# VH-VL binders against Uncharacterized protein ycf53 (ycf53): the designs that were tried, part 17

Target 1, 237 residues: Uncharacterized protein ycf53 (ycf53), of Cyanidium caldarium (Red alga) (o19887)
Amino acid sequence: MNRIRFISLILNLDSCDSNIQEYSRLAYVHDLNKLMDENFVSLLLIILKLAKNSKRLQPTYHNVYLFNLLKSYALSEIDGYVLGHFSRGFVNTLMHYKNAQYETLESLLSANNFFEANKFTQQILLELAGEQSKQRNWMYFTDVHSINHQSVSDLNHLWELYSQGNFGFSIQKRIWISVNKNWKKFWKKIGWINSNSKWLKYPGEFMWAVNAPPGHLPLFNQLRGVYVLEFIFDYYL
Below, E stands for the ipSAE of ESMFold2; O stands for the ipSAE of OpenDDE; V2 stands for 0.75 times the mean of E and O plus 0.25 times the DockQ between their complexes.

## First folded at step 5 (VH-VL; framework fv_amivantamab_arm2)

Design k2 (from s21 with heavy chain S31E G33D; at its last look DockQ between E and O 0.01; V2 from the best seeds 0.00; counts 0 for: pae E 15.8 > 2, placed apart)
Fold by OpenDDE, look of step 5:
Formats: structure tokens, C-alpha cells, sequence
Structure k2 (fold): chain C 237 residues (1-237), chain A 120 residues (1-120), chain B 107 residues (1-107)
């Protein structure tokens, strides 16, 4: 990966990379990070500004990572730009999300706080499922049907973007399909059970970083959460 | 009200198979799982496994893998548990129990139990 | 496997007494614990789930407490119909496991 290729991705001049490097995306992003210096950061900011103004800036894995990377430099020009154009969050702004809870979720994901992001995601789902679910602190099957389709899509999108395609409902579904929809194999592959087929203990035995197995997050009820996932897989994705 | 009614007592020879039924009523059958638990004389309760009435997915106790098969019939709201290659230590009262779909509470309703006696 | 150990194995009490039964898990199970009542020849009955949540229809004299490895079932004022065997059960990991039971007898 070189600087020219990265610029091409930002400008959406090369769309093939997103499909080919699905599982190597994390390594790809790390390699990109090695290319960064002050001059290049300034150039990238200019490119993002141009893309934003031309309405060509899209919420891609690389753009989300780049945005977070730029923010990490804490330059006054970047801070001013973020405050002026992306105060609600990068993805929230570009996707025009209306739910304020998604701003909170994005902030957690942006900070790589996957533990809190996971907890907050569960809370969001309960609220979306209705007052009864919220009061019980768990969902019934009938409650799941009440969740807005776009809401599930948006949640999935945020998780995928901020995990570089490692987490989210779509990733989980793909893995589930790859094991012929065998839940036991699925649980093992995503790292919810150990080699002895024992459920991991929450929260200490779960991985709360992007280096976790694909599909590891978000979590649901450990013993029965797959039913919620199945519903999501079948009806929302 | 929720009810789970099991089939009658069984007497089997070693090596034989037994199939116990659990007829459910009073709730939407496909919204819950069915778990099976047994109790040998003088022993505690032993979980055998569960089956999803929604999609037929199962999870059996490792010690029973290969010998136990759980099934459901949605048309009759009935769950079945078959245990093969019976031996004397399989003598027990077998229970079916309703299991909450999302796993917040387990075994909220039980069948009355089915005595299975394995003797030569 | 997670071992569940109840104490005591048996207890004699009188109507009106306060009764406490303890359950200890061999490892942390958070709040994934339930309590059951079992009378001979009858179906077991769920009393408490999630360590401290009272099952619908169960009298308020029953209560559960604890988290992690140590749990307690309390009957504040024993009634005649409460004499039975009580079991704790963990739902944290497979296989699901029960305590050995506590037999509550009339003194």
C-alpha cells in the first residue's frame, strides 16, 4: 500500500479493493498508518474537504478509519473542520441518522470502546423493540418484530464501519452461512465458546478490541441470543 | 395456563430405546425452547439438552451425544426425547421443561415427569 | 463443568420460621442462577430466576440474592406448603448444572 493508492480509495477511484481484502482489511489499515506524516495528513484533510464539498465523500471502512486517524492528530485545523462539519459524528452526518442514540454509539465505536458500545447496542435494541422489552430488560420474539428495519441496518453499518468489516450483523450472518447455519460451529468460529464448548464468561473472557475474531461482536444473550440473530439474519439483512 | 403433559412410564431392557413425549399447551409453541432434565433415584437433577421449537436447533449434553435425539412437532405442539442404547444408569424420571426463548429465565414450567426403568 | 454446592443438604424447620438455603458455584456465574421447588410426584416449580427475580405467581415470602459464586434463597416465614426439596441451577455455561438439593422437612 502506498500513498497514491490510498488517495485513490478515498476518491473512490478504485472500488475493487473493498471486495478482495475483506479479511485482511485490518492489516491493510495498519500498513496505511505507517505512511502518515504531517504533510500527508494535511493533504488528506484537503482531499476530505474537497470530497465533502462535492458530496462524493462516502462512509467507507477506509474513510471512517482515516477520519479517526486525522482526529487523532489533534490539529487545530482538523478540530475546526470536525466541529464545523461532523460534530454529530462522521457516519451520522454522512448518513443523516436522526436517532441521537446513534451519535452516542458512534462516539463509543470511534473511541474503540467496544465494551461500552456493545452494552449500549443492547440498550438501543431493547428500546427499539418497545416499552415492554425495555421494562423487562429482554426481548420476546414478538417484540423483535417491532424493531424498525432501517434501525437494524444502521446499527449494522456502524459496527462494520468502525471495525473495518470485522464486526456487525452482516459479518455474523456471512460466517453463519459459511458454516451451513450450524450454530455450534458458528459460536466456536466467532469465539463465543471455547475449545471445550463452554460459554465464555462475560465480560472478562470476551475480546473487546478489533483483533477479536470476525463476528465476535456485538454480543447477545449467550445461550439464546442466536435466536435474535437468526431473526435479524433472516428478516433484516 | 401453560401446561406440559408427558407420556406414561416405560420399562425397557438394556440396549433398547425409549421415546418420551411432552405435549404442550397454553402458549405459542414456537416461541420457546424445550429442555429435558432427568433425575436418577437418589441423585440430583441432570440437564440433558434443549431443542428450539422455532427452528429445530439442538444442544445436547456431551455425555449423551450420539444416544439422544430431541425433536418437535409444531402441528401438535409436542416435543419428543429419544434415548438409545439404554443402560441401567439411565433409570430415572425424565422431565421436559419450557425454556424462555431469549434465555433470561429457564425452565419456567415443567412436565409431571416420566419414569423410565431399565432392567434386565 | 460448573459444580453447584448447596448448604445444608437438609433442614428441619417449623411453620413461621425464617429459612435460608445457600448455593455456591465452583466459578463465577454472574447472576445466571435459578431456584426451583420440587415436591415428590409433582413437576418442579421455578421460584427465582436471574438470582433475585421472583417468578410470576410465586409468593413474596420467597427471595433470592447473590452474584458471582455465592447465592441465597430465603423463605421469610415458612408455610405448610413450603416443605419440599429446593434446587439451585446455573445457566452461565454448558452443561447446565444443578445443586444436589436441599430437603426442607417439618421439625
Amino acid sequence: as target 1 above (237 residues)
Amino acid sequence: QVQLVQSGAEVKKPGASVKVSCETSGYTFTEYDISWVRQAPGHGLEWMGWISAYNGDTNYAQKLQGRVTMTTDTSTSTAYMELRSLRSDDTAVYYCARDEWFGEYYFDYWGQGTLVTVSS
Amino acid sequence: DIQMTQSPSSVSASVGDRVTITCRASQGISSWLAWFQHKPGKAPKLLIYAASSLQSGVPSRFSGSGSGTDFTLTISSLQPEDFATYYCQQANSYPLTFGQGTRLEIK
Scores: ipSAE 0.006, ipTM 0.531, lowest interface PAE 9.4, mean pLDDT 86
Fold by ESMFold2, look of step 5:
Structure k2 (fold): chain C 237 residues (1-237), chain A 120 residues (1-120), chain B 107 residues (1-107)
Amino acid sequence: as target 1 above (237 residues)
Amino acid sequence: QVQLVQSGAEVKKPGASVKVSCETSGYTFTEYDISWVRQAPGHGLEWMGWISAYNGDTNYAQKLQGRVTMTTDTSTSTAYMELRSLRSDDTAVYYCARDEWFGEYYFDYWGQGTLVTVSS
Amino acid sequence: DIQMTQSPSSVSASVGDRVTITCRASQGISSWLAWFQHKPGKAPKLLIYAASSLQSGVPSRFSGSGSGTDFTLTISSLQPEDFATYYCQQANSYPLTFGQGTRLEIK
């Protein structure tokens, strides 16, 4: 990765058809330390500020990954810029999400804390479904009708962007359709049941990393049936 | 150990039907799909379709739609593939294969193959 | 239908050589790709699933990479038992389709 390539990718100027795995391998091969010095970091921060203010910058798999890599450097100037200009989170800032809880979710996802991100996603869904669902700590099938369509879309967008396209309700829906809506095949394909068709035991048997099976996260409890997840797939995605 | 054992070779005339069996052992039959794949002489592998041993759902390749029927017998842990209205270009080795990921990812165990020869 | 194109059609190599086989999909298939080894008179054998995951019992000299449309099977040090025909297979969309095969021959 040279500096020009880094700038073009983080600004959405180079829309190649490369996959997310390829971007990760490129970053590994071209160690970021050889790109970064104080002058280049300062230039990147100026460019990002200008792109943000012009409203030309949209979040993508590319620039979410690269912004997280930029943050991974222990440079006080980067941390100061983040606090001043992206304090709500990179995606939240660029998309202007309404729900302040999505700032917490993005923080968890950006830190690769998929366990807490999953737990927080369930809390968000319960709160969106109404006061009774929140108090019960689970959702009646009719409560799903109270959830705003945009709220599901925003949750899904965060999961997709921070998982390199591996997680999210949309990916789960694609897989569910690909198995002709067969729930057992779906659960096995996304890794919620093992080869013996037994449900994985929460939390220790699940994979809390981006390399989990496609569609593995976010989890949804099937104890009370599939109706809520099916409704999300059919009507909200 | 997982095993798939297929029925023996068959010689058929054009217009006839053939039914190939695939007897499975070493795993819970109803928890996996069975796909059928064939290879004509001098050609590569061609997916024919799958059947779910769980509920009997099928998905057939469009080229074979209307000529192929896949079934299972859970009491014997056996899958069957019947191909009707045989033509000379149906001469092939026919394989059954178990789908660890329901045919969407890979076929982890295969039968030994069944040669079906269609000749006048 | 998604067409899977393998290259080369055949390759001759010596024991110890590094061999690379490529597979290109006619449209994006994410990581939904498998590699198989097929020897005359034997059933096909799964080597790699999900583009890069090594099947249990397959020697570590086999590896897979790629996502989207371009995929690679690599044998890092060819052994005499590796002569076979190799197939890629996509699992993104029905009908499931295989590449035309690559025949690996010992020189």
Scores: ipSAE 0.000, ipTM 0.417, lowest interface PAE 15.8, mean pLDDT 81
ESMFold2 (binder alone), look of step 5: mean pLDDT 91; pTM 0.921

Design k3 (from s36 with heavy chain S31E F102Y; at its last look DockQ between E and O 0.89; V2 from the best seeds 0.00; counts 0 for: pae E 3.5 > 2)
Fold by ESMFold2, look of step 5:
Structure k3 (fold): chain C 237 residues (1-237), chain A 120 residues (1-120), chain B 107 residues (1-107)
Amino acid sequence: as target 1 above (237 residues)
Amino acid sequence: QVQLVQSGAEVKKPGASVKVSCETSGYTFTEYGISWVRQAPGHGLEWMGWISAYNGDTNYAQKLQGRVTMTTDTSTSTAYMELRSLRSDDTAVYYCARDEWYGEDAFDIWGQGTLVTVSS
Amino acid sequence: DIQMTQSPSSVSASVGDRVTITCRASQGISSWLAWFQHKPGKAPKLLIYAASSLQSGVPSRFSGSGSGTDFTLTISSLQPEDFATYYCQQANSYPLTFGQGTRLEIK
């Protein structure tokens, strides 16, 4: 990939092959180091500033990954830009999410801290389910009705964007439907139970990285039944 | 107040079986699992296995596979552990402990222990 | 299976002393380690989970540290009720395994 293509991908102006997620996910790392110097980084910061001010920039799998890669170079100019223009987080800033907790979730996801991002997602769901669920630290099955569609959509969007489409409620639902809504087949396919159909040990036997099985994250405790997750799949997605 | 109350001490001969009960109270039984842990005299703690009170799924330590059966009775909120083909090195205090699959602080509540003595 | 090795096997100490017990795992377990206190005739009691998180109701003189393979339990000022056997336990993967124990005795 060249610098013009990189700018086009960040700005979502270039129609990429649908396979760019699968093939270029790792190739971004190896190709992009030869593109980056201080002059190109400065140009990218100007371009991002102009695109943000025009409200033209929308988050995609590609530009979320590229922005995080740009940020990882840890140049003082990038850090200053992040403070001034994307202080709430790249996706939060562009999507204007209203729940302040999504800033914390995004920072965890952007740092590849999927373990803490998973825990924080469950905290958000508990708060959305109501005061009794929050105090109890688990969701009674009818509490799920207090959660709204937009909150589930926003949570799912963050998980999808920061996992390059590998995680989120929507991919979990697609897998669940693909096994004809059979819960044991679903759990096995997303990697929550092993090949002997035995529950994995939380947290150490779960995979906290993007190379986990599709739909592996976020986790949901099935020991309290399937009703809450089923309701989310059927009515909020 | 969460409590796990186990059945009383037992004396068995080699080749017999023993079934230890663990009656739970103070929480919703089906929302947690139960782990079983034993301690032989002069030895440390040994995890034996786990059972889900929600659906009865089990995970046994492989050295005990084929000799141990864990069950639950949701109507009495009681977990059971049966160990068969007893031998002298099965002499131990057997504990049940509450085990949340998703929690980081599993084994937060334990039963009082049940001494099982195997002698001929 | 992950082997857990504690050191020392026993320690003699006086009330008010600072006591340190170590635990080593045979492979990396990240921070998924718990510490238990066990007194004769009583059930084990959870003290520390996730290497450093203090269980509710446990005095703050107990602390845990470590990551990967090497872990430490510290009692900052020993009290009479702290004389017991202490166990580390890896909570990383099944089968769950315990250290051999460290007996803490009055000097």
Scores: ipSAE 0.415, ipTM 0.736, lowest interface PAE 3.5, mean pLDDT 85
Fold by OpenDDE, look of step 5:
Structure k3 (fold): chain C 237 residues (1-237), chain A 120 residues (1-120), chain B 107 residues (1-107)
Amino acid sequence: as target 1 above (237 residues)
Amino acid sequence: QVQLVQSGAEVKKPGASVKVSCETSGYTFTEYGISWVRQAPGHGLEWMGWISAYNGDTNYAQKLQGRVTMTTDTSTSTAYMELRSLRSDDTAVYYCARDEWYGEDAFDIWGQGTLVTVSS
Amino acid sequence: DIQMTQSPSSVSASVGDRVTITCRASQGISSWLAWFQHKPGKAPKLLIYAASSLQSGVPSRFSGSGSGTDFTLTISSLQPEDFATYYCQQANSYPLTFGQGTRLEIK
């Protein structure tokens, strides 16, 4: 990738990246780091500002990645802009999420803290399912119906965006369908069980980085999470 | 109150088999797993294996593979551990413990232990 | 397999003493370590999980610290009921493994 190509993606002038496989996409985005220098960072900030002002800035994989890259430079101008325009988080601001917990989730995801993001996601789901689920510290499949559709969609969106399409309910569902909804094949495909079809030990044997298999996150309890996940797949996505 | 109650002490000959039960109460049995741990006289704790009470999936210690079988009965909320081809070094107190896969607070509840003595 | 090594194997202390037990893993286990108390004729009791989280119902005089390969269990002020054998356990990966134990005896 070159700088011109990257700029075209930010401006939504090139949509061919939508057909890139997950691993190819991740590698493609990773190469962007090699393009970054002080002058280019300044240019990208200007482009971001222009996009924001024109209301054409969209929450895409590359824009989220760009935003995080810009933040990583910790420049005063960037910090000031972020504080002034994206204090709630990049995606939260653009998508106008209403739940304040999504700001916390986005902050964890933006920090590549997928372990805590996973835990917090489970907490959010419990809370969304109702007080009884929260008190039990477990969501029954009967409680799933109480969750607002938009809430699940928003959660999925955050996971997808910050994983560059590698994680999220929709990714999991796609993989699930690709294996004819066979749970054993699904769990093996997403890396919840090893090659011997044995469950990994949580949390140490799971991967908490973007290089994990597609659909690896978020996790659900293997003892009873099948129903919850199935309901999410069937009714919310 | 969450409880795990194990079967009584066993005395076996070498080559025989033993099956220890672990009856659970006070919680939804199928929402957790069960791990088995033993302690031989003068030795420390040794993990034997784990079973899911939901789907029956198991993970056994390598040294016991082929000799150990863990099972569950959801109708009675009871877990079982069978150890075959018993040897003298299998003499130990055997414990069952509640153990959840997706959690960091595993082994929070234990059975009282079952003494298994293997002698000629 | 991950080997867990405790130190010391035994320790003599008096009521009111500060007691420290260490546990070392043969490889990095992040914070996935638990501490258990075991008394003769009783079932083991979970004290600490995730290296530093106190199990519900456990007195605050118990604390855990450490990450990676080196961990510590501390009893700030030893009580009569604390004399027992203590075990660390790695919860990072299968097979689960325990330290060899530390026997805490009355001085």
Scores: ipSAE 0.587, ipTM 0.827, lowest interface PAE 1.0, mean pLDDT 90
ESMFold2 (binder alone), look of step 5: mean pLDDT 91; pTM 0.930

## First folded at step 6 (VH-VL; framework fv_amivantamab_arm2)

Design m1 (from k1 with heavy chain S31E F102Y; at its last look DockQ between E and O 0.80; V2 from the best seeds 0.00; counts 0 for: pae E 2.5 > 2)
Fold by ESMFold2, look of step 6:
Structure m1 (fold): chain C 237 residues (1-237), chain A 120 residues (1-120), chain B 107 residues (1-107)
Amino acid sequence: as target 1 above (237 residues)
Amino acid sequence: QVQLVQSGAEVKKPGASVKVSCETSGYTFTEYGISWVRQAPGHGLEWMGWISAYNGDTNYAQKLQGRVTMTTDTSTSTAYMELRSLRSDDTAVYYCARDEWYGEDAFDIWGQGTLVTVSS
Amino acid sequence: DIQMTQSPSSVSASVGDRVTITCRASQGISSWLAWFQHKPGKAPKLLIYAASSLQSGVPSRFSGSGSGTDFTLTISSLQPEDFATYYCQQDNRYPLTFGQGTRLEIK
């Protein structure tokens, strides 16, 4: 990938190859090594600052991925810029999420720490559902009514963006609908139960990487019933 | 506060069956599963299987598949384990333990144990 | 199935001693290992979960460490009530499996 195309893709101004694996291979191995020098890094930082200040930059699968790759190159200039302009995280900064906990969630997702991101997502949902849900460490059906619709959408956005569209409540809902809302078929399709319809052992038998089945994450405890997740699917998504 | 109370000791003959109960209190029964673990005399602990108190789903240790049945009764907050076709090597203390699917805790609360003796 | 092997099978120690018990898994289990204390006629008692997390109400003289396949339980200063059999248990995959036990006896 040449420098002009990199700028266009990170700003979401150009047509994109939908093959995200190709971007990963090229950007990580070949394009990062060939693209990054002090002058290009300085140019990228200026462009990102201008795009952020003008509010024209919106997070997409492509630019979240490319920004995360830029961060992984570990140049001190990039790290300093992140602290100065994207200190709350790329998506949080661009979307101005109100909940400060989403900074931690984004940090975990950007590091591909899906195990901790999953645990933290549950903590966020419990806190959004109110003091009683947080204290119980689980949510009664009626507690979900207290959660702001935008909060669920914001959580889902982070999961979708940092999983290349493979995870999130919206993907889970789509799969659930595709099996005519049959819960056992849904659980099997997203990989929560095995081919013999037996629950996988948390956490070791679950997959904590983007190559997991579509909809595999975030996990939602079905041993306390399906009603909270069903409510999220029906009324928040 | 949280408590698992098991049924009393039993003496059985080979070929019979035994059904051990595990009555729970101090928490909402359907929020957790129940695992069963046994210890034969002079031996270590052996996991037998697990049952969801919410929907009755089970996962049995393969060596016991076909001989064990785990059930629950939500109205009494009680889990049951039935072992059939008893043999002398099934003589053991049988424990129930609270099992959490979505937690990092291991078995945190155990029943007191039920001695089952199978004499040839 | 994941086999759990404990060593030693027994240990004799005096009050105040530091005791270390090891547990080896036949396959990687990350950090999903628990330690239990078991006294005759009583139910097993959870000491450590997730390899190193101390269960509520368990004295801080108990500690756990390790990851992957090799794990240890350490009692920093043995007390009279600590004489028991100790079991490790992998909590990573079904079927759940226990080590064969380590008897900690008074010398």
Scores: ipSAE 0.489, ipTM 0.770, lowest interface PAE 2.5, mean pLDDT 84
Fold by OpenDDE, look of step 6:
Structure m1 (fold): chain C 237 residues (1-237), chain A 120 residues (1-120), chain B 107 residues (1-107)
Amino acid sequence: as target 1 above (237 residues)
Amino acid sequence: QVQLVQSGAEVKKPGASVKVSCETSGYTFTEYGISWVRQAPGHGLEWMGWISAYNGDTNYAQKLQGRVTMTTDTSTSTAYMELRSLRSDDTAVYYCARDEWYGEDAFDIWGQGTLVTVSS
Amino acid sequence: DIQMTQSPSSVSASVGDRVTITCRASQGISSWLAWFQHKPGKAPKLLIYAASSLQSGVPSRFSGSGSGTDFTLTISSLQPEDFATYYCQQDNRYPLTFGQGTRLEIK
């Protein structure tokens, strides 16, 4: 991928088909890093401003990563622009999320703090499920239906975007279906159990980085049953 | 109200097997796991293994592989630990403890302990 | 396996004293360390989990700190019922492992 291609992605000038979205995150990161210099950063900022003002800026895997990369340069002009226009987060701003907790989640995800993001995700789900779930600090599968559909969708979207399509409920569901909804095979494929079908120890044996297996995050306590995740798969995705 | 109650003391000969029970109450048995820990006289605590009360998955300490079997009975909310080919250095107080594989709050409830003495 | 090493192996103290026990892990375990109190003839009792979280019902004179490889259990003002053996335990990876224990006895 070249600079023109990146510009096209920011401006949403190219089709957002599966081929573009499935572009390897490792390859994307590698190529982007090679293209990045001071001039290109300045150009990207200009394009970002134009794209936002024209309402053409979309929350895609590439744009999320590009935005975070721009922020990492910590230039005064970028910081000022971000503070003025994306203070709630890149995706939160573009998608107009109303739940303030999603700002916190996005902040964690944008910092690649997947461990805390995972914990916070569980907290969000408990609150969404209702007071009873929150009080007992556990969501039963019967509580799943109390969660607003859009809330789950938005939560999933944040995980997908900031993991470059590697994490999220939708990814987990896809993998689950691919193994004919066999939970043991599912757990093995997403790396929750090892090759000997033994559960990994939380948290030290789990991977908290983007290089984890697809569907590895977010985690769910499967010791208490599979139905919470199953219901999420069936009703919200 | 949560409690774990273990079976009574055992005296065994070398080469024999022992099976210790751990009856649970006050919580949903299948929502947790059970870890077993032992303490030999004059020694510290030693983790033996863990079992899921939901699906029966286990993880044993390497040194006990082949000699230990952990099981659960959901109908009675009871966990069992069997240790085979007993030897003198297996003499210890054996504990069961509530333990979850996911979360920060583990080993919060323990059984009272079971003394197993192995002597010729 | 992760090796847990406690210091000291034993300590003599008086009622009212401030007591500090340390635990070192052979590798990083983040904050996934628990502290247990063990008295003869009784089951071990969880005091601290996640390095610094006080278990419900445990007196506030107990506190835990640390992260990574070095951890500390502190008893701010020793009480008569606190004389026991204390163990640290890493709950980060299988197999779970305990420190060798610290015996706290009356001076």
Scores: ipSAE 0.207, ipTM 0.704, lowest interface PAE 2.3, mean pLDDT 89
ESMFold2 (binder alone), look of step 6: mean pLDDT 91; pTM 0.928

